VH-VL binders against b5y8b7. Designs and how they scored, part 1

Scores and structures below are computed, not measured.

Target 1, 210 residues: b5y8b7
Amino acid sequence: MASTVSPNRMTLLALKRRYTISKRGLKLLKDKLEAMVKAFRDLYTEFDRERRYIEELMEAFVELLNQYESETSPAVRDRIRSMQLFQVEYELSTRMVFNIKVPFLDVSLKRMDIPDLYLQTGPAFYKALSVYEELLPHLLKLASLRNALHMMSVEIEKTRRRSNALEYNVVPELERTIKWVQQYLDEMERSQTVRIMKVKSMLEKERGNA
Unless a header shows other numbers, all headers, positions and changes below count from the first letter of the chain; antibody chains are not in Kabat numbers.
F, E and O are the ipSAE of ESMFold2-Fast, ESMFold2 and OpenDDE, as the mean of both directions, binder to target and target to binder. V2 is 0.75 times the mean of E and O plus 0.25 times the DockQ between their complexes.
[cut] marks letters that were taken out.

## First folded at step 1 (VH-VL)

Design a1 (framework fv_anetumab)
Fold by ESMFold2-Fast, scan of step 1:
Structure a1 (fold): chain C 210 residues (1-210), chain A 125 residues (1-125), chain B 111 residues (1-111)
Amino acid sequence: as target 1 above (210 residues)
Amino acid sequence: QVELVQSGAEVKKPGESLKISCKGSGYSFTSYWIGWVRQAPGKGLEWMGIIYPGDSDTRYSPSFQGQVTISADKSISTAYLQWSSLKASDTAMYYCAREGTYDFWSGYPDAFDIWGQGTLVTVSS
Amino acid sequence: DIALTQPASVSGSPGQSITISCTGTSSDVGGYNYVSWYQQHPGKAPKLMIYEVSNRPSGVSNRFSGSKSGNTASLTISGLQAEDEADYYCSSYTSSSTLYVFGGGTKLTVL
């Protein structure tokens, strides 16, 4: 916006300072973006490994749950649904990634001692409990990783937009405005030089005739 | 005939205030930045800060933010460096220097082309 | 460290060439083309010798030249003369401070 800017030397120097700062910021944002994309890929790899492991656990769990239902009477299944089979503890922790606070929810399961069930159900029940003990912590870890990926994707997009705005809008606009102010100042200087030379010529002519 | 002339040497005690000056002549004082550079005895150059006298836009090195005040009086083409309370560690030679360019595509952006002769500040008990 | 890295001293004989290095990071010397070199004789104020990596101010001998590769800028002085004996400082624009950072300085001895 050249027309909204006062064309003087103070403005020119301020614009040049802003240009240098903006170019510096652009380089730093591009470096940051590249590092963030790499960190995102690493986090996605961890997410994908957790997802595959959970898929295997879920398949095993469903199969064991079906066996349990076939081996256990409806009355016993109803009683088990009303029992507390696990003691559950949750811990919320924070991981810092590029100055982003990413929450991670951790869970630990402790199986309650329920001896009376050993004679009322088959081995599939206890195998299912073991799979559930493994499955639930990994499900919460997967959810935490998914949330971390989402937060990082938002920050990457914001950083990419800021980088693009600097590269394609702010820096070129500063270049155009600097050029306009410089051309205006150059014309002012030329006008003054012409005037000085005209006065000098007049004085030399007058002195020559005196 | 473009020059920067600094005030004379100062000897002060810790806790005292001090204001040293840098007067520009032979050019448009309000059209250039004035920087301050410190040089401790036997040490290298250290940038302190810079001021644009036309509008008093002032920027400091992180190491000197809050330790000194840079100002300018454009009516007498003079820039100043000021301490409210001197410390023995402030003993150094202080230079003022002109920075600036009128042509973005050429000139001396981010360079100091004209330097003052320096003001020696000694802080001792 | 706030200062750019320069060798503490360098020496040469009259008529020879010497090079002084100035090493920084991608946030100063490596990131921008705003490297300056200053000459300081004992008891005197610094004098600008090179600006914007390789440009000479009017009045500076063409024996002085500047260059940059990656994070390292260099000042080369050819045809050494006794008057070249001085301290040399590099300076760069920096993103890790408000505007400027100086090198630690190099003492040039002409033997």
Scores: ipSAE 0.000, ipTM 0.407, lowest interface PAE 16.1, mean pLDDT 82

Design a12 (framework fv_anetumab; at its last look DockQ between E and O 0.84; V2 from the best seeds 0.00; counts 0 for: pae E 7.3 > 2)
Fold by ESMFold2-Fast, scan of step 1:
Structure a12 (fold): chain C 210 residues (1-210), chain A 127 residues (1-127), chain B 111 residues (1-111)
Amino acid sequence: as target 1 above (210 residues)
Amino acid sequence: QVELVQSGAEVKKPGESLKISCKGSGYSFTSYWIGWVRQAPGKGLEWMGIIYPGDSDTRYSPSFQGQVTISADKSISTAYLQWSSLKASDTAMYYCARDLSEWFGELPSYYYGMDVWGQGTLVTVSS
Amino acid sequence: DIALTQPASVSGSPGQSITISCTGTSSDVGGYNYVSWYQQHPGKAPKLMIYEVSNRPSGVSNRFSGSKSGNTASLTISGLQAEDEADYYCSSYTSSSTYVVFGGGTKLTVL
């Protein structure tokens, strides 16, 4: 029995309206959840692609560093370590990922003027610099994508919980309450009909006693 | 039997912190919003904010944004209202109530009213 | 800080009908059908009497009815009884402050 509702026709209409609104809200939340899950899958695919590319770059970078180390004397390596090889600038931007504002960190690298070291080291040094210029922006992109996935997973969980509460608790409760009120009103109408029939019968008898 | 039971009366000094509670029973605690309403001595009702315990989504009245924190622990079916630093102007009766509202997106879609109320927690802040 | 306007007090005799008004704007009472009325006896928590302008919860007497015209909602109590003596508050959804607002309250006196 619903202790919080009055079993009358006005209440029944209100409950039916609330049921319609709740059903519409459930549909909207389910549609939103489906769209978010699809967006999450697409973003995860981009993340995985980026991760694989970084693995390839890292393998190349390690190979080139090993070659550089074998081709370069300790004195020249010490000299190179003291050099300013890059001017690094960071740019913070925000992107929309399915209605969520996500920070993305971008980096711009400007290679500094460095002396011509070809007589003191091999081409592996310059190739390693090129790979590093490629690698660093992709590492920051991967971190930004990971953060976006995390933020989206939190929002998906919230939407899922609200959808479940509406589908499995609120909407069924409204259905049960509506049915109870309808049954009560139906019984009231049946009782009224019986009462009318009894009065009609009594009037018929009185007419016979004229 | 749907019921909200609040913590007992509090007497505090300005600058002290406080956390009061509101425990729900007899219904699905994570399926309904819990609202907080303040009533200063001899004054009317002021709506403070709400929380959806299922995901701890909170929404505040502009008058109370940044002044209080509303939270919930769904494992013990309890909602909380807390202050980091109390003021004399916080002296009031505080009610929690089950809110029938439906919330889709950032703003309320529909507000139906508060059907079950706690008994109230009297908070007195004086030096 | 009162957002909705109610008379401070109303009075009536037992058996009479009284009406309490609640006036807002097109951003709350006038714009939406989400007006609620609460009854509060001294020292007690409020009790929901009317929701969505005119609907009664279970356990609320049919002597209580609600209506709305333009920016003004009304609570009408028919067959006034001594136990109806209480403070009455209206509330509404509001788009202007993004949430819920209450009226200032009306003290009902019976005799």
Scores: ipSAE 0.012, ipTM 0.502, lowest interface PAE 8.9, mean pLDDT 83
Fold by OpenDDE, look of step 2:
Structure a12 (fold): chain C 210 residues (1-210), chain A 127 residues (1-127), chain B 111 residues (1-111)
Amino acid sequence: as target 1 above (210 residues)
Amino acid sequence: QVELVQSGAEVKKPGESLKISCKGSGYSFTSYWIGWVRQAPGKGLEWMGIIYPGDSDTRYSPSFQGQVTISADKSISTAYLQWSSLKASDTAMYYCARDLSEWFGELPSYYYGMDVWGQGTLVTVSS
Amino acid sequence: DIALTQPASVSGSPGQSITISCTGTSSDVGGYNYVSWYQQHPGKAPKLMIYEVSNRPSGVSNRFSGSKSGNTASLTISGLQAEDEADYYCSSYTSSSTYVVFGGGTKLTVL
């Protein structure tokens, strides 16, 4: 940048203005970054909570499935596998995470009424269904949260890159350029002063000889 | 020395895809915006858009939004302009340039022009 | 939308001073301080001559100067030389817009 500027007072002023703006921008980006990181942490906390809850449900679910398998004939299990046990309703919603729109899929499960199934299955089956009803929406929520975290991560990285560019490249370059221009101007002023002094001395000599 | 070098002239037919390049050197490529400017034969300069190679933030002129794609590969200090389907009206000289601007999200930015230009890439689209 | 209007052509004799105007339609007074001027010779890439209304990049002759009054920016070329014959474009980027615009260009002929 130093090689691309004309060393004059106007340029110096412009550079100083740019410097000030860049510094302000940097500060704002840093603040934004801090806020984003905080939001990310909060979101992660939520994610982690959801994950742990799902893990608990999954453990319960697996136990119930084992019991179900022990209580139910293979033929009945096969039949059940081919059955639609739930009517699933989906609703797409959006959640704002910081400044990012994150899609969320809300799922509601409606258990189908299958009268003959009651006689063919044990209590574990129905308990398992209940756990599944609770589990599925949370799984989807977890997926959405994961996506949100990813999006936030990307945005944080972008912001960080910009901040770094300003801090380590743009601002220092401006500083160097400003310094260079200032030095140039100072030298020019000195040179002018010397010239003026020489002229004065010449004039004085001429007056003295006159 | 700061320099932008563009890819060579292209002769294409309507409907063909094209990707031209602009390679920067002599400066921190990721720290400055790269702009693309179109100039049709005998016509004026048209601002197409800009990209910040550091994070690939890209902004388009409304006139070129959806018509072209601007991208960058910071690893090789190269910016790209591409068309999925060329039209005869795309016949023009295309310039890349270092854009001295700053935009902080939705905050006001400043613009100090394009101080370094590529040599231009002539794109001719004819049947 | 920001639009910049320039005269289609201007002419002058060697040694004269000429002025090219660039008039914006934007009401964003603060944003209009970001006016740049470019010189383009035939078959060549544009060259930045003025930025931020009145600042000259290194290597640009002091014969080129920029000013602004109201919504009109002006490029003045003093001591006109044959080499100054070129097309000149103004550009602007305002805080209220998300894109840069160029003027229509002015062809300068040195008589």
Scores: ipSAE 0.016, ipTM 0.587, lowest interface PAE 5.6, mean pLDDT 87
Fold by ESMFold2, look of step 2:
Structure a12 (fold): chain C 210 residues (1-210), chain A 127 residues (1-127), chain B 111 residues (1-111)
Amino acid sequence: as target 1 above (210 residues)
Amino acid sequence: QVELVQSGAEVKKPGESLKISCKGSGYSFTSYWIGWVRQAPGKGLEWMGIIYPGDSDTRYSPSFQGQVTISADKSISTAYLQWSSLKASDTAMYYCARDLSEWFGELPSYYYGMDVWGQGTLVTVSS
Amino acid sequence: DIALTQPASVSGSPGQSITISCTGTSSDVGGYNYVSWYQQHPGKAPKLMIYEVSNRPSGVSNRFSGSKSGNTASLTISGLQAEDEADYYCSSYTSSSTYVVFGGGTKLTVL
């Protein structure tokens, strides 16, 4: 920028206007970045809470599946595999996370009527169904949250890079250029003042020679 | 000294792909926008779009959206203009230029203009 | 398409002053002080002559000046010289998007 500017008063005013706009823009980017980081941390807390809950449900589900396999003959397990146990309801929606459109998959399960299998299987089967009914929606929510965190991290990184370029490259270059132009203009003004005073002094001497 | 050096002239047939380059030197390549301008033979200047090499933020004129791809490789300080399928109407001189403007996403932008221009790349598309 | 309007050509004699107009709308030239002017000699890349309506970059003669009134920006060249014979383009930022619009260009002929 310094190599592309002429050192005059109009140029100095234009540089100062650009500097002011750039500094205000930097403040805006910094504020935006702080808000995005806060929103990201809040989302990560939700993600971590979901992950922990899913781990508890998964442990329970695996234990119940083991009990189900112990309580239920292979023939009965084959019959159960041919049954539709759940009807899946889903909806793809879009949520705004700090001006970022993030897709979310909302899922619910409706349990279908089941023949009385109590004499052929134990209570672990029905308990496993209850855990699965809760587990699957939470797993899909976790996937949606992970995707949201990723999309948000990309936008945070873009904002940080632009903020850094403005703060550490563009604004400092403007500051140096403004300083250089100001110093040039100050030197030119001093030189003109000295010449004016010298001419005035010479004219005063000439009047004294009359 | 700030300089933009473009790749050499190209002669192509309709339907062929092409990627031309613009290499910047003498300044922080990733801190400023690079714009692309088209000039058909005997015609005026047309703004095609800009890219911020620091984060690859890319913006296109509505007339060129989907017609070309603007990209950059910041590791070698080079911006690119690319066609997947050239048309005879793509015959033109193509300039890259450094844009000193400042852009804040959707916010009002400061526009300074294009202060340093490449020498141009002539692209001829004919049967 | 909406482009900034410039006269197709202007001419003048050496030493004369000439003015090239660039007319837009309230959404570009009229609404912002982000008008630039470019000079292009045949076979050469454009050169930035004026930015922010009236400012000159380094290396541009003080014979070139810019102004605007309403929706019309003007480039004035005083003390016309043979080297000034070229095409001149104005450009402006537009409020509706991130894109720049150029004028149609003006061929300056020095007689």
Scores: ipSAE 0.014, ipTM 0.558, lowest interface PAE 7.3, mean pLDDT 84
ESMFold2 (binder alone), look of step 2: mean pLDDT 91; pTM 0.936

Design a3 (framework fv_anetumab; at its last look DockQ between E and O 0.01; V2 from the best seeds 0.00; counts 0 for: pae E 15.9 > 2, placed apart)
Fold by ESMFold2-Fast, scan of step 1:
Structure a3 (fold): chain C 210 residues (1-210), chain A 124 residues (1-124), chain B 111 residues (1-111)
Amino acid sequence: as target 1 above (210 residues)
Amino acid sequence: QVELVQSGAEVKKPGESLKISCKGSGYSFTSYWIGWVRQAPGKGLEWMGIIYPGDSDTRYSPSFQGQVTISADKSISTAYLQWSSLKASDTAMYYCARDLRFLEWLSPDAFDIWGQGTLVTVSS
Amino acid sequence: DIALTQPASVSGSPGQSITISCTGTSSDVGGYNYVSWYQQHPGKAPKLMIYEVSNRPSGVSNRFSGSKSGNTASLTISGLQAEDEADYYCSSYTSSSTLYVFGGGTKLTVL
């Protein structure tokens, strides 16, 4: 309600300044939202490319795994399952995107020394190891990208909500209050002008002037 | 009429939990930040934190991070300040106030409407 | 524990002018035009007297004025009256991990 403010010229100037700053803030917030949406789309494109590549690698891996099983006896498969085939190293990093800390996990696979199995299994085993070595890092990258997209979507929604509150609540409230104060001041000025004119008319009549 | 009305005075023992309230009326509660300010007996004002009720985004002063919880229930236009375990050093007057700031570095204004204060006394 | 620097006390006689200073750094008072001043009478909630360095809210006497030079903001009270006797606090936006910082407060005594 406009009745919460004292209607004077100083208050009007302060409200107009706040209105200007609020309008500028709304524009800046909308620009930030557009920039975040663009960044989200770019990140999603990278996510989609990674996902499609992983799907191709998974198809190749499954086919090679089926061939390996058909060429390798159950006893040899049991022996291979008990072996340490890779050494795994992890690197955790964080990135700042629109004041959001986003974790990214990278992995490096190093193939261990494997006993010579050429007479016990076929080439499909070694091809499957190569595909797995490629696949695991991409899976972790995909997970990191998915997490980044989720965090960005939360921040986009917060920004959109704040933009809406400013546009539909704060700015209109300021507009209504400014209008009320302006109308009050205009009425006061008109009342003062009428009083002055009345006094002048009375003085003119007393002097014998029409 | 824009106003903030706080809950009544509290007398507690160390280790007890407490939740005090601040109810807003006469304005769009979800469109303005609500801040909490502490004043220990005979001491100055200390900013504790703020909450934006529209999305519950909460920011704390480093001195109070982890010591208190600020929350809001927009369905009843009420903000809260909560302790899980009170200490004698928590004895103070606690004020809520409406913050006109919108963006961190582009924020105009200050705390324009203040609650009457809630006195919290913690003693054995 | 970080606060803006204010004198602990100031005094004046009715009709005089007094000035209260509030000194910070380029990351708060010096860097932004978001300095506010609050008046607190004993047993009462603070009342906003000045915001954005020099603006007065509705109902605040024009005897109160604010200014800023470099890292120091000032509250000036002209035509001092007995009712002005109170504690005065400055505050500023800060770009650090805290969004808001208060001064230590100044007790104004009207003699």
Scores: ipSAE 0.012, ipTM 0.553, lowest interface PAE 8.1, mean pLDDT 84
Fold by OpenDDE, look of step 2:
Structure a3 (fold): chain C 210 residues (1-210), chain A 124 residues (1-124), chain B 111 residues (1-111)
Amino acid sequence: as target 1 above (210 residues)
Amino acid sequence: QVELVQSGAEVKKPGESLKISCKGSGYSFTSYWIGWVRQAPGKGLEWMGIIYPGDSDTRYSPSFQGQVTISADKSISTAYLQWSSLKASDTAMYYCARDLRFLEWLSPDAFDIWGQGTLVTVSS
Amino acid sequence: DIALTQPASVSGSPGQSITISCTGTSSDVGGYNYVSWYQQHPGKAPKLMIYEVSNRPSGVSNRFSGSKSGNTASLTISGLQAEDEADYYCSSYTSSSTLYVFGGGTKLTVL
């Protein structure tokens, strides 16, 4: 900056204004960063809760699948595998996370009524379906939350980078430049004063000799 | 010494893609916004957009939104302006310039350092 | 959107003082305080002459000064010299979707 500014009073004033604004901005960015980090943590807490719930469901699901496998003939399993067991409805929703709009995909599963399926499968099958009905929407929610966390992380990093640029590059540069300009002006004023004094002294000497 | 050095003149045909560059040196490249300015032959200066290389925040003039892409590679202190499909009307001198304002919450107000310009000629 | 209007051309004799005006159409408060002036010689890149209405960058002659009254910014060149013959552009921040705008430019001829 020092190389691009003219060392004059107006420049000094402008620099000081910039400095003040920069400092204020830096404070605001820091505050924002803090708020964002807090929001991130809250979101992560939600994420983690969801994750844990899913883990529990998955454990139950796997157990039921094992039971299903043991209770159901391979032929029937193959048939079931080829069947559409659920009608799936999707709804896109949005959630505001801090100042970020995050898309969420809501899924609703409706169990299809399949004739004779009940006779061909054991209780574990239907239980597994029930668990799956609960599990899938949560998996999607978890994915959305993960995405939200990612988006937030990106924004936090951007904000941090900007804050750092102000704090460690811009503000110090302004300080240096202000100091330099101030020193320059002071020196100029001193030089002028000295010149004036010299002239005065010369004039006085001339008057004294006259 | 603070300077912006742009890539050389380009002669292209309509429909071709083009990417021109602007390399900064002598200052913290990531701390200042870089703008692109178009000047058609015999015409005035047109602000195209601006990018903050530190995080690649990019803002476009409404007139150029969707028409060009501004990007930056901070690792080599270079900003880019690119077209996917050039038009004859894209024939102009293109300047990159450093914004005097370093505050992200403030809008651009002055460009203190300018590249030498890149002449782009699009003709059949 | 802020439109900046400049006269197409101005002329003056060596040693004279000339003024180039830049008038904004928008009453937007604040953005118009960030008026800059650029000098451009033929075949050369623009050079920043004034920023924030009245501040001069390093290396710019003190013959160049900027002021603002109402919605009109002015660039004054005192002691006009042959080398001052160039195109001059004003610019300003805009509070609208356009973040930055240039005036139409003024051709200064030194007679």
Scores: ipSAE 0.026, ipTM 0.588, lowest interface PAE 4.3, mean pLDDT 86
Fold by ESMFold2, look of step 2:
Structure a3 (fold): chain C 210 residues (1-210), chain A 124 residues (1-124), chain B 111 residues (1-111)
Amino acid sequence: as target 1 above (210 residues)
Amino acid sequence: QVELVQSGAEVKKPGESLKISCKGSGYSFTSYWIGWVRQAPGKGLEWMGIIYPGDSDTRYSPSFQGQVTISADKSISTAYLQWSSLKASDTAMYYCARDLRFLEWLSPDAFDIWGQGTLVTVSS
Amino acid sequence: DIALTQPASVSGSPGQSITISCTGTSSDVGGYNYVSWYQQHPGKAPKLMIYEVSNRPSGVSNRFSGSKSGNTASLTISGLQAEDEADYYCSSYTSSSTLYVFGGGTKLTVL
């Protein structure tokens, strides 16, 4: 630091301006971090709520699949497995999270025209289709929320690192450099003043002795 | 949707004044640095200066200090680049760009959002 | 003030890896971790590819990577594609002017 700056008045003024901007900037950066953490917690609460709802739907879906398998012959199950039961429709959208645009995938399912299979499968098959229609959009929403949390966590960590660098490295370095330049300039001026006064004093004595 | 929309191309004569604009939308305009970048025809990019609209802290590269004025009007989310007297050597494409950091006032990091550019032609 | 040094041009074949260098001093590339890389296609605005030496913004392929050693930063493009043909600029914070400076630019040609 002391070896990378020239100790002159212009450099001192530039360092002081940078220091005042840095001190104000540190407070705003800490306020930004605080707001980002709050937004992250809110987003995580939404993620956790969605996850719990999906667990409820999945439990119901598994129970219905077990009933479907017990009610339906292997040959019928193979035929159903080869059928296209749904058409998936989707759209990409965005959501703002603390000035970060996060992509979301909006999904809906449209049942295809399928023949009546009730006598071949029983009611569990149709109930399972209904649960799946709700389950898939929520799973994709959960994936979008997980991605949003990841993107937010990266920004929070970046902000935290920058705050640490400013508070513990940049600001102290500027303070030390400013003090060093001030002391150097003051000592240079003091040394010159003392030398001049000493020479003047010696000349006054020599004139008085002459 | 975050975007920067610049004013249209300009054809001017040497000695005339000019003020071009850069309107930010879809984000908190006062919370990000906005910079101006020049690109002469067939040449590379040059940093001209930056402004933090939140407090109007404005900094210029040494090559452009005193040559241009950078300003912002936060009430309409618009930054400006201004010449009092254009020279033929000012013929270039001028971009505005937003720094990627939210509420970063110490130093910009990198420009993640760019305007479409404003072509300024200065000819006799 | 002082432009960062980049090669005027580089070339590579599709599928290969290439590296573009950006050389500065201890007052910029060597002294700070605020190096960025921009891609510019003809007639288009620049696009940010790398910031803070090695970070990729969202939407930038992982084929692009950045690194730094001493006073030299590097942009590496793996799996070169025809669409990568463009001009590439590095930029760094510099304590000399307390602002940023661009490199002179590198024209990448995909053969």
Scores: ipSAE 0.000, ipTM 0.413, lowest interface PAE 15.9, mean pLDDT 83
ESMFold2 (binder alone), look of step 2: mean pLDDT 92; pTM 0.946

Design a5 (framework fv_anetumab)
Fold by ESMFold2-Fast, scan of step 1:
Structure a5 (fold): chain C 210 residues (1-210), chain A 123 residues (1-123), chain B 111 residues (1-111)
Amino acid sequence: as target 1 above (210 residues)
Amino acid sequence: QVELVQSGAEVKKPGESLKISCKGSGYSFTSYWIGWVRQAPGKGLEWMGIIYPGDSDTRYSPSFQGQVTISADKSISTAYLQWSSLKASDTAMYYCARGDYDYVWGSYEFDYWGQGTLVTVSS
Amino acid sequence: DIALTQPASVSGSPGQSITISCTGTSSDVGGYNYVSWYQQHPGKAPKLMIYEVSNRPSGVSNRFSGSKSGNTASLTISGLQAEDEADYYCSSYTSSSTLYVFGGGTKLTVL
């Protein structure tokens, strides 16, 4: 029967108001969590699509590198390793997802003009450069998407824990307290009714004797 | 200007009752929680409990439930901490502090503190 | 009873940076962004220095900063000054059987 709350009607009304506010807050938080989970799934679908495309490009790239190795002497391969084949430019941007600042890294590649006669290699080399030019931007996009998924998963877990604290701690405690106060007031009312009826019976008996 | 002013130091014997006070001013007393924090000599801070003066909702730390009573009087903007029977182990500095508690999010912090009330219980 | 884990003491020299850790569980520090830090000078009441992990109340020096990683929150004091010598307590909301829990406290000595 013990409670840390004073059991009166004013307290009961205040607790019921707090319960209503807490239940509304919990619903809003659950709605937000559901929206965040949906956004996460959409982002994961984009990530998976990029991953599969990269797998196809990597398979082609490896085959072309093997052909390049078979068509090119070790001396020419050493020469090519010392060359700057691309001019690379990076752009860092920030996307806002449910008040989370998520960094995205983009890259642009510009192939340098390489004299073919000085390389003494086959067409597989130039095909490999074309694949690499396409592959690198997608690899960085995949890394950015992976990072975004990780950051969003952290925020989803925090939101879920706040929702759980409300649902399993705060709201149940209010329900228990409200129930206790209501039971106390109901018992008091019952006791008062019995007392009133007893007094009424005594007065009826006294009037009958008069 | 927000201020919490606590009652003066007390020297009591074991078994005696005691009620100390914490008066808030410079803010809406009924809109903030009042927490009680205990600090034994040379020891750390221990949270005892909180009260929301607006509806007298009171919650205790499990270690202090049944040992003390927390109450508040809205008409004079004063919170109280009370013992029915003091023990020597109750010797400590007692602080009251204003808590801003977001009930929807289940969080709070104590932004303003009283000066403390030293309670000494000795035979 | 229940206390978050803090080092008993930490020391630094004027002008240096010092960091105080506060380690809990997924039910308090790790589960929520509701970590506060309090400064207590000898014989004085505690003062709120940081709330909600990294926010500073009005009037608190920007030399004080807060952060959190996993189950551990940290208070960093840069440009250490003699007046920073005090006891520092962390605290957190908890979803366990209590609403609030304090750390054991850290004594900062400025040498």
Scores: ipSAE 0.000, ipTM 0.410, lowest interface PAE 13.0, mean pLDDT 82

